VH-VL binders against Exosome complex component Csl4 (csl4). Designs and how they scored, part 25

Target 1, 189 residues: Exosome complex component Csl4 (csl4), of Saccharolobus solfataricus (q980j9)
Amino acid sequence: MRTQGELTLPGEELAVIEEFMTGDGTYEQNGIVRAAVVGKIFYDMLNRKSNVLGFKKIIFQHLKKAKYVIGIVNSIKEDSALVSIVGIEERGLASPISAYLHISQISNKKINNVTDAIKIGDVIKAKLLSYTFPLALTIKMKDLGVIYARCSRCGYLLIKQDENNLKCQRCGNIEQRKIGSYMVKKGGN
Below, E stands for the ipSAE of ESMFold2; O stands for the ipSAE of OpenDDE; V2 stands for 0.75 times the mean of E and O plus 0.25 times the DockQ between their complexes.

## First folded at step 14 (VH-VL; framework fv_benmelstobart)

Design n3 (from m2 with heavy chain E102F; at its last look DockQ between E and O 0.73; V2 from the best seeds 0.00; counts 0 for: pae E 2.4 > 2)
Fold by ESMFold2, look of step 14:
Structure n3 (fold): chain C 189 residues (1-189), chain A 118 residues (1-118), chain B 107 residues (1-107)
Amino acid sequence: as target 1 above (189 residues)
Amino acid sequence: QITLKESGPTLVKPTQTLTLTCTVSGFSLSTSVVHWIRQPPGKALEWLGVIYWNSDKDYNAAFMSRLTITKDNSKNQVVLTMNNMDPVDTATYYCAHDFDWFYYFDYWGQGTLVTVSS
Amino acid sequence: DIQMTQSPSSLSASVGDRVTITCKASESISNYVAWYQQKPGKAPKLLIYDASYLQTGVPDRFSGSGYGTDFTFTISSLQPEDIATYFCQQYDDLPLTFGQGTKLEIK
């Protein structure tokens, strides 16, 4: 088994069925109990069950009221990205919440690949489209999109150059994103 | 370092409005959350409501019609107003600090006993 | 509203005894329960959060366990300074709700 309170991602092994049965946020596959969602691991020692903690019902109420959320791009698939919601408006979350961003929700412009517009590790400002699992995001609106990114070449902070381009002030690399209300702009502070 | 202190009248008459002030130090109201909780003598604690850093609020539905929570960030004050007091509202009133959306409390004020009687 | 039913309402034990107190939630609240100690005339003191995590500065004779609806709080070896009322609180949903308390006395 893993460490109590450790963060887990969907599909990760939590226990063998002989140790712990399935509980909340988990499923069994071939005698292995795996995480079904992102969250913190909680082993119920009384009932010998593996759980991945859901977010508090209170947090769901804040999601329902939110004008936007802040997420970090965890992984990218051919037509979507897995995003960890780490903030609701200006407030950070202690525990991240899983959501996904479909390629059709990235831009009003034609996009061939998700990676043409966002990259792993990017911080995005997004809007929730649904409040039932799976949580869906959009960044189509002009103020939504990448708001902070690091240079893929040298790791330094990227600065907004124009509507679609970010530039590394350390090495000069230029990268494209679907840019929202970007935190650092050319000539800004 | 974090402290909260409730102040206001200790005796009110039925039907009057109670106003309590929570004065805070060691944290900023612009980034933290304050709850009001009361405890009738010898009974369980009752959560009344919360005011968030952005001045959004949530109230317990049982008190919502007569309860208002406000704050002044520059004065480090959170104010509880409860209308139409009744003897059953006799309780010790606490304000408590919440770092964020934790909803459990490490820091409480000392409490102030409010007696509602004729 | 989520009801927290606590038992026993009171108990008396000797120094060194193991003490257990139970809270039951009216619906599943995952691990979102805290335990408090309260002495007469004082504000509550947080002991346990998220069912089983010990708050900083709290002696390790205090512990908690449970998930879902059934939660236990344990003092492994009762000390004289542990005379107090103990209660649980759920924070899965609003309104926040508290157990009615267990008054602990020492024989």
Scores: ipSAE 0.596, ipTM 0.828, lowest interface PAE 1.3, mean pLDDT 90
Fold by OpenDDE, look of step 14:
Structure n3 (fold): chain C 189 residues (1-189), chain A 118 residues (1-118), chain B 107 residues (1-107)
Amino acid sequence: as target 1 above (189 residues)
Amino acid sequence: QITLKESGPTLVKPTQTLTLTCTVSGFSLSTSVVHWIRQPPGKALEWLGVIYWNSDKDYNAAFMSRLTITKDNSKNQVVLTMNNMDPVDTATYYCAHDFDWFYYFDYWGQGTLVTVSS
Amino acid sequence: DIQMTQSPSSLSASVGDRVTITCKASESISNYVAWYQQKPGKAPKLLIYDASYLQTGVPDRFSGSGYGTDFTFTISSLQPEDIATYFCQQYDDLPLTFGQGTKLEIK
């Protein structure tokens, strides 16, 4: 049994079925209750169920009204990226919401690799394409895209050099990104 | 220390408009959320509405037609305006703090009893 | 609107007793429930949030449990200072709604 409130990823073990049954956001496999979604673990002691908490309905309402969201790139696959929505417009979320960004939704121009536009750890400004799960994002608009990024070489914050390139003030490394409203000022830490 | 304090008239005539002010301290209205809740004497709590850090608002649909919530960040004040008051609106009115968009209330004002009577 | 049906409406118990209050939501609200204590002439005080988490500074004789539609608030050993009305509240959806309250008295 894991710790209540702990963040869990899909596929991770939450409990054995003899201790807790499946609840929201979980599934059973070979006698083990596993997380089906990203979220916080909640063990219902009364009903003896393992749950993975999603976001409250109120948050969903805000998402539907939101002009944009702020996300962190968590992982990158061949044709998509997993993004954790950590903010709705100018406000941060207490609990991140998982979304995905398909390569086709990165730019109006053809991109060969997702990593040419975004990297793990990048903070992106995005818009929701759908309000059904899994949540889909787009950064195709000019003002959408990477708004914070760190140098892959030295970890220092990058500054905007031009429309598609960020430069590291520390080591001089230049990296390509789908840049949105980039918020790192020159001389920033 | 976070504090909230309701102020305004304690007596309102029927059909008149109620205006209450919530003065806050210990936090900024630019980064927090403030709710209005009322409680008729001896009855349950009723959520009226909320004003967010960005001045967005949500109202209980039951009051939307006659309720307005505004704020002045520089004055640390949130204002509730409710039109067409009726004796049924007699209640203790509270403003409450919600720091991180949780929608539960960790800090409350002491409340102000508003009586609607001829 | 999500309805929170609280029971009982009133309760009398002795010092040291275990007290249990229940709230039932009209639909599943996950763990988005708070419990408040309200003493006469005072504003409500937050005791429990997210169904089972104790607010800072609240005695550990208070606890909450439940998920989905059924929630329970418990005082493990009733103390004289616990005389109050207790309310549950859901914050899964707007409008926010409260239970009808439970008036707790000491025998």
Scores: ipSAE 0.654, ipTM 0.867, lowest interface PAE 0.7, mean pLDDT 93
ESMFold2 (binder alone), look of step 14: mean pLDDT 93; pTM 0.949
ESMFold2, look of step 17: ipSAE 0.422; ipTM 0.759
ESMFold2 (binder alone), look of step 17: mean pLDDT 93; pTM 0.948
OpenDDE, look of step 17: ipSAE 0.644; ipTM 0.860

Design n4 (from m2 with heavy chain E102L; at its last look DockQ between E and O 0.60; V2 from the best seeds 0.00; counts 0 for: pae E 2.6 > 2)
Fold by OpenDDE, look of step 14:
Structure n4 (fold): chain C 189 residues (1-189), chain A 118 residues (1-118), chain B 107 residues (1-107)
Amino acid sequence: as target 1 above (189 residues)
Amino acid sequence: QITLKESGPTLVKPTQTLTLTCTVSGFSLSTSVVHWIRQPPGKALEWLGVIYWNSDKDYNAAFMSRLTITKDNSKNQVVLTMNNMDPVDTATYYCAHDFDWLYYFDYWGQGTLVTVSS
Amino acid sequence: DIQMTQSPSSLSASVGDRVTITCKASESISNYVAWYQQKPGKAPKLLIYDASYLQTGVPDRFSGSGYGTDFTFTISSLQPEDIATYFCQQYDDLPLTFGQGTKLEIK
């Protein structure tokens, strides 16, 4: 048994079926209850079920009305990235919502690698493509994309150099990004 | 310290409009959410509506036709207006704080009893 | 609207007793339930949020459990100062709704 409230990823073990049965966002495999989705673990002690929490219906309603969302890139795969939505427009969320960004939704131009456009830890401005799970994002629009990024070399905040490149003011490193409305100003944090 | 305080008339005639003001301190209305909840004497709590940091609003559909919530960030005030009051609307009216868009209430005003009577 | 059916409507217990209040939602609301204590002439006070998390400063004799549609609020050892009406509240969907309340008295 894991810690209640702990973040879990798909495929991770939550409990054995003898301890907790499957609940929301979980599945059973070989006597083990595993997470089917990304979210916080919630053990229902009353019904003895393992659950992975989603988001409130209210939040979903707000998402539907939102012009954009703010997300943090958590992981990158060959053709997609996992993004945690941490804000709806200018408001932060108490509980992040998991979404994915496919390589095809990064740019109208051909991109060879997801890592050429975004990196783990980047903060992105995105729009939802659909409101069904798993949530899909797009950053194809000009104002969408990376809005905060740190230098891969020294960790210092990057500054926008041009439409596709960010520069580190500390070490001079230049990195490529799909840049949206970049929010980091020169000389500021 | 977060505080909320309701103020306004305690007696309203039927068909008249109720206007209540919630004055807040310890937080900014530009970064928080304020709800209105009422409670008839000896009865359950009833959620009326909410005003968000960006001045967006959500109302209970049961009151949407006669309820308006506004705010003035500079005055730290949220105003509830309810038209066509009826004796059934007699209740203690509360404003409540919701800091992180959580929709449960960690801070409440003391409440103000509003009686609708001829 | 999501209805929160709370039971019992009233309860009398002795000091030191274990007290349990239940709340049933008309549909699944995950863990988005809060519990409040309201003393006479006072505003409600938040005790439990997210079904089972204790609000800061609240005594640990208070607890909550449940997920989906069935929720429980428990006082492990009733104290004289616990005389109040208790309410459950869902915040999964709008409009926000409350249980009918449970008036708790000491024998």
Scores: ipSAE 0.673, ipTM 0.871, lowest interface PAE 0.7, mean pLDDT 93
Fold by ESMFold2, look of step 14:
Structure n4 (fold): chain C 189 residues (1-189), chain A 118 residues (1-118), chain B 107 residues (1-107)
Amino acid sequence: as target 1 above (189 residues)
Amino acid sequence: QITLKESGPTLVKPTQTLTLTCTVSGFSLSTSVVHWIRQPPGKALEWLGVIYWNSDKDYNAAFMSRLTITKDNSKNQVVLTMNNMDPVDTATYYCAHDFDWLYYFDYWGQGTLVTVSS
Amino acid sequence: DIQMTQSPSSLSASVGDRVTITCKASESISNYVAWYQQKPGKAPKLLIYDASYLQTGVPDRFSGSGYGTDFTFTISSLQPEDIATYFCQQYDDLPLTFGQGTKLEIK
């Protein structure tokens, strides 16, 4: 079995059936209990069930109505990024919700690598494309994209310089991002 | 320190519009959530609806055609308006605080009994 | 809408007794259940949230358990001041819905 409370993606192995039966948000395939949704693993030791706790159905209603969500880039893979949704518009979530960002949804311009536009740890403003798991995001629109980032060289705050460039306050490093409504700009509120 | 208090008429005639005001203190309506819940005499509570910090709303579908919730952040007031009252709407009406998207309630107003008759 | 069916409707017990009340949801609601105490003419008082977590300031003789559809509320040793109506509430989905209540009396 995996770690209690660990994040999981659909299709990931959670347990063998003789350890734990299927529960909420899981299914069995050939003696393996797998995640059916993105979420947090919860092993019910009393009933010996594997569960994946996504979010309250009420939160889905808020996601569906949202003009945008706030996420943190958790990991980057070949053609996608895993993003933790930490807020819906101006309101923070007590429990982050996992979503993914496919490379085709990052920019209207063709990009070759996810890391050309976003990096792990970036805070992004995004919009949901789907409301069933797996939750899919887009940052194609002008105001969507990276809104806060730290320098990959020294860790200091990056400040927006122009449409595509951020500059490190400490070391002067220049980094490119798909920039949205960036939170920190030179000289201004 | 958090308090809520419902105020408004205690007697309403059938077909009239009920307007109740929830006056709050100890928190800001610009960062908190307020729900309206009623309890008919001797019956289970019924959730009516909610107004969020950003003034978005959700209503119980059973009432939404005649229910409006509004607020004035500067006055610390949340207002329930319910049209076309009927004797079956006789109940104690509560407002309740929700700090965030919890949807369970530690702080309630004392409630106001609204009777719909004659 | 998610229905919360509560049992028993009324219960009579002696001081010191263990009291158990149950709620059943019409569909799985994970652990999104709260339990309230309500005395006549008063607003509900929150006792338990997320099925098993005790609200601050609530005596530890109150407890809850359950996951999915079946939920249990327990008073481990009944006290005279515990005479009230008790009910559950689900908050997995809107509309929020409440159990019909269990009226608890002392013999």
Scores: ipSAE 0.392, ipTM 0.740, lowest interface PAE 2.6, mean pLDDT 88
ESMFold2 (binder alone), look of step 14: mean pLDDT 94; pTM 0.949

Design n5 (from m2 with heavy chain S55D D56E D100S; at its last look DockQ between E and O 0.56; V2 from the best seeds 0.00; counts 0 for: pae E 4.2 > 2)
Fold by ESMFold2, look of step 14:
Structure n5 (fold): chain C 189 residues (1-189), chain A 118 residues (1-118), chain B 107 residues (1-107)
Amino acid sequence: as target 1 above (189 residues)
Amino acid sequence: QITLKESGPTLVKPTQTLTLTCTVSGFSLSTSVVHWIRQPPGKALEWLGVIYWNDEKDYNAAFMSRLTITKDNSKNQVVLTMNNMDPVDTATYYCAHDFSWEYYFDYWGQGTLVTVSS
Amino acid sequence: DIQMTQSPSSLSASVGDRVTITCKASESISNYVAWYQQKPGKAPKLLIYDASYLQTGVPDRFSGSGYGTDFTFTISSLQPEDIATYFCQQYDDLPLTFGQGTKLEIK
């Protein structure tokens, strides 16, 4: 078995079924108990169950009160993006919370593709549309959107050039985003 | 160092309004969550409510009709107001900081005993 | 509201004894239990969080265990300075609720 309280990723082995049965956030495959979600490992020694705890349910009280959240774009589908909420306003979360961002919630202007406005790895400032799982996000509002991004060509930090454009100071690449309260701007810091 | 200190009246008459002030240092109220908790003499702790970093609140339903929590970030003060005090409200009142935002309390004020008596 | 039922209400033990205190939750609360020590006239001190994790600076003679509804707090070898009242607290949902406490005395 693994270390109590250790961070684990989906699919990682936690125990053999003879040691611990499945519990919260775990599944069994061929006699192996594996993590089903990202989170902290918790072995219930009394009932001999493996658990992975992604977030406390009480955290929803913080989400209900938050004016915005900070997320990282994990993946992009045809009409949506999967986002990991990593912060509630100024406070980082110990365990990320999954949410989604639908294309209709990205901008007030028509966009044809999600990737015209955001890209994988972007840090976004977003607002919650729902407070029950699955969480839905919007970045339509003035200060919501991409606040930190790296160049898709060379990986260097992008600098806000103007309302819609980011520029890589290393390679000169210009990329368009739905830009929010961007952290680094031309002549910034 | 993180510090919380409760201050206010130690004697209140029935039906009066209690006002307690929690003065904090070592952390910012604009990024912190502060709770009020009380303990009647010889009895269990009772959670009263919480004020969040952005001035939102949650109150224990048992007290919410007569309870108000406010704060002033510039003065480092969190204020508890409880209307219509009754002798059963006699307790030590604590403010507590939830440093991890996990709803358990690693920093407590010293507490102030409030007696409600005619 | 989630009720926390703590037992025993009081306990008398000798220095060096192993002491065990239990809390039962009225519904499953995963591992969202904290344990506090409160000495007379003082504010509570956090000892254990998430059922089994020792707070920084707390002696390792203190421990906790449990998941779901049944939780145990243990002092492995009682010391004279451990005279206090001990409480559990759940934080699975609001309102936050506490056990009634166990008054621990030294014989």
Scores: ipSAE 0.205, ipTM 0.704, lowest interface PAE 4.2, mean pLDDT 88
Fold by OpenDDE, look of step 14:
Structure n5 (fold): chain C 189 residues (1-189), chain A 118 residues (1-118), chain B 107 residues (1-107)
Amino acid sequence: as target 1 above (189 residues)
Amino acid sequence: QITLKESGPTLVKPTQTLTLTCTVSGFSLSTSVVHWIRQPPGKALEWLGVIYWNDEKDYNAAFMSRLTITKDNSKNQVVLTMNNMDPVDTATYYCAHDFSWEYYFDYWGQGTLVTVSS
Amino acid sequence: DIQMTQSPSSLSASVGDRVTITCKASESISNYVAWYQQKPGKAPKLLIYDASYLQTGVPDRFSGSGYGTDFTFTISSLQPEDIATYFCQQYDDLPLTFGQGTKLEIK
């Protein structure tokens, strides 16, 4: 049994079937209850079910009206990234919502690697392409993309050098990003 | 410390408009969410509406035609206006804090009893 | 609208007793349920959020459980200061709705 409230990815084990049955966002395989979707684990002690939480219907309504969302890049695969939506426009969410960013939705120009445009830990401004799970994001528009990033070498906050590059004021490292409305000022922490 | 306090008339005549003010402290209306909830004497709680940090609102459909919520961030005040009051609207009116945009209420005002009577 | 059916409407128990209150939603609302305590002449006080998480400063004799449509609020050992009306609330969809309340008295 895992920790309640912990983030889970599809395919990960949540419990054995003898302890908890399948609930929302889960499936059973060989006596193991596994996550079918990305979300927070919720064990229903009353009904003895494992669930993976989605988002509130209310939040969904707001998402439909949102001009943009703020997300944190959690993981990167060969052709996509997992992003946790942590804000709708100017308001933060107490419970992050998982979304995907495909390489094709990063730029209008061909990108060879997702890591050339975004990195784990980056904060991005994005728009939703769909409102069904899995949620799909795009950062193709000029104002969308990385808005906060830290140096991969020393961890210091990066500043915008030009349209596609961020520079570390501490170590001088230059990194490429799909930069949106970058929010870090010179000398900022 | 977060505090909310309702103020306004405690007696309203039928067909008149109720105006209540919620004065808040300990948080900014520019970054928080404030709800209005009422409770008739001896009855259950009823959600009326909400005003968000960006001045957007959501109303209970049952009251949408006669309910308006506004705010002044500089005054730390949220205002509830309800038209065409009826004796059935007699209730204790609360404003409540929702910091995390979760739609449950961690801080409440003390409430103000509004009686609608001729 | 999502209806929250709370039971029982009233309850009398002795000090030290285990008290259980239930709330049933008209549709699945995941774990988006809060529980409040309201003492006479006072505003409601948040006790439980997200169905099972205890609000900071609340005694651990209070607990909540459930998911989907069926939810339970429990006082493991009733204390004299627990005399109040208790309400469940859903916050999965608008409008926000409350249970009708459970008036708890001590024998």
Scores: ipSAE 0.546, ipTM 0.822, lowest interface PAE 0.8, mean pLDDT 92
ESMFold2 (binder alone), look of step 14: mean pLDDT 93; pTM 0.947

## First folded at step 15 (VH-VL)

Design p1 (from n3 with heavy chain N54R S55D; framework fv_benmelstobart; at its last look DockQ between E and O 0.67; V2 from the best seeds 0.00; counts 0 for: pae E 3.2 > 2)
Fold by ESMFold2, look of step 15:
Structure p1 (fold): chain C 189 residues (1-189), chain A 118 residues (1-118), chain B 107 residues (1-107)
Amino acid sequence: as target 1 above (189 residues)
Amino acid sequence: QITLKESGPTLVKPTQTLTLTCTVSGFSLSTSVVHWIRQPPGKALEWLGVIYWRDDKDYNAAFMSRLTITKDNSKNQVVLTMNNMDPVDTATYYCAHDFDWFYYFDYWGQGTLVTVSS
Amino acid sequence: DIQMTQSPSSLSASVGDRVTITCKASESISNYVAWYQQKPGKAPKLLIYDASYLQTGVPDRFSGSGYGTDFTFTISSLQPEDIATYFCQQYDDLPLTFGQGTKLEIK
């Protein structure tokens, strides 16, 4: 089994059926219990069931009204990224909400790889495309995208240089991102 | 440290408007939220509604046509207004603290019994 | 609206007994259940949240469990001060709804 409370994507293996049965937010395929939705894993040790814990339906209502969310890129896959929503507009969340960002939702410009536009650890400003599992994000709009990032070479904060480029003031490294309303810019106060 | 206290009339005539004030201390209405909940004598609690730090609100649909919740952050007050009271609205009315979108209540006011009768 | 059906509606037990109260939700609510204690003439007191977590300052003789639709509240060894009405609350969706309550008395 995986770690209790770990984030999971649809289709990921959670357990074999002899170990744990299906529960909420899961399904069985050929003796394997898999996640049906994005969420946090909850193994019910008493009943030996695998569940994917959803967020409260009430929070979905706030997400539906939100103009934007703030997320942190947790992991990057071939054509998508797992993002933890850590804020709804200006309000920070004590319990982050799992969502995903598909490569087709990153930019109106052609990109070949997710890593050409975002990196693990980036803070992004995004908008929800879906209001039920799986939660899908977009950063295509001009103000959406990376708003805070660190240099991949030295870890120092990157400064926005122009529409597509961030520069490390410490080591000079230049990195490309799909940049939104970036928090630190050259010449800014 | 966190306290809530309901105040207002304890007797209301049918068709009149009830106004209750919840006075809070130990937290800020700009960072936490307050709900209104009532308990008819001998019956289950009924959630009435909530006002959030940004002044948006949610009301129980069963009451929303008669219900208004407002607040004044500077006075530490949340105000419940319920129109067209009926004897079935006789209940103890509570205000309760919700830390921030948890929707369970760690602190409650002592409650005030409101009786609706001629 | 999500209905919370609580059982039993009343019970009588001796000091030291294990007491069990259940709530059943009309639809799956994950683990979004709280349990409250209410003494006569007093406001409710939060005991358990998220089905199984004790609120700060609550004695460990109180516990909760459950996921989905079936939830259990337990007092492992009943004390005289535990005489009260106990009720559950769901907070998965609005409107927030409460169980009818279980009145607990000492034999």
Scores: ipSAE 0.288, ipTM 0.694, lowest interface PAE 3.2, mean pLDDT 87
Fold by OpenDDE, look of step 15:
Structure p1 (fold): chain C 189 residues (1-189), chain A 118 residues (1-118), chain B 107 residues (1-107)
Amino acid sequence: as target 1 above (189 residues)
Amino acid sequence: QITLKESGPTLVKPTQTLTLTCTVSGFSLSTSVVHWIRQPPGKALEWLGVIYWRDDKDYNAAFMSRLTITKDNSKNQVVLTMNNMDPVDTATYYCAHDFDWFYYFDYWGQGTLVTVSS
Amino acid sequence: DIQMTQSPSSLSASVGDRVTITCKASESISNYVAWYQQKPGKAPKLLIYDASYLQTGVPDRFSGSGYGTDFTFTISSLQPEDIATYFCQQYDDLPLTFGQGTKLEIK
């Protein structure tokens, strides 16, 4: 059993069938209940079911009207990243919405690794690619991509050096990102 | 601390328009959401509508034709206007706080009983 | 509109008793259910949100559970101050809708 409210990706284990049965957004494989979709884990203790929560229908309506969203990269796999949408345009969300970013939706240019473009902890500006659950994001547009990032070496806030590189003003480390409308000024804020 | 208070007429004649004002404190209308809910005596609660921080609104379709919600952020006031009142509209009217997109209500006004009678 | 069918409409129990109220949604609403306590002449008070999470400051004798269409509100040990009408509410879709309420009295 995992933590209630924890974000999960498809294929991840949620519980054994002896503890919880399959619920919404889940499937059983070899006695294990696994997530079928991206979302938050919700264990129904009354009915003993594992569920993966999407989002409110009401919120979906607002999301459909959004020009862009702000997300935080939570995890990265070989061909995709899990992103928590923490804002719709200029407005923050009290409850993050889970989405995923496929490597094909990062750049118009060929990218070999997701980690070459984004890293865990990065804040990204993105658009919704589709309005079906699980939510898919795109950052292919020029103004979309990483807008805040910290140095992987020392943790200091990175500054934009050029179109694809961010530089740490503390340790001098240079890192590659798919940079969007980067919000960090050369003055450090 | 967050507070809401409803004010307005407590008696309205049939076919007249009801205007209620919700005065809020402890939060900004530019960052929060305010809902209107009513409750007929001894009956269930009815959601009327909501006004968001960007002055967008959503209404219950049952009342959309005669309900308007507005706000003045500078005055910390939300106004409900309901036309063509009928005795069936007799109820306690509440304004309630929604911090973000919760759509459940953590803070309520005390409510104001509005009676529609000739 | 999503209908919330609440049961029972009224309930009488003794101090210390376990009290259970149920709400059934006309369609699946995930865990987007809140429970309110309304004392006579007062506004509703939020007790539970997201079906099972206790609002800050609410005694832990109150609890909620459920997902999809069937939801349960429970008072583990009824206290005299718990005399009130209780309501469930869904907030999965607009319009927001409430249950009919359960009037709880103490014997």
Scores: ipSAE 0.595, ipTM 0.840, lowest interface PAE 0.8, mean pLDDT 92
ESMFold2 (binder alone), look of step 15: mean pLDDT 93; pTM 0.947

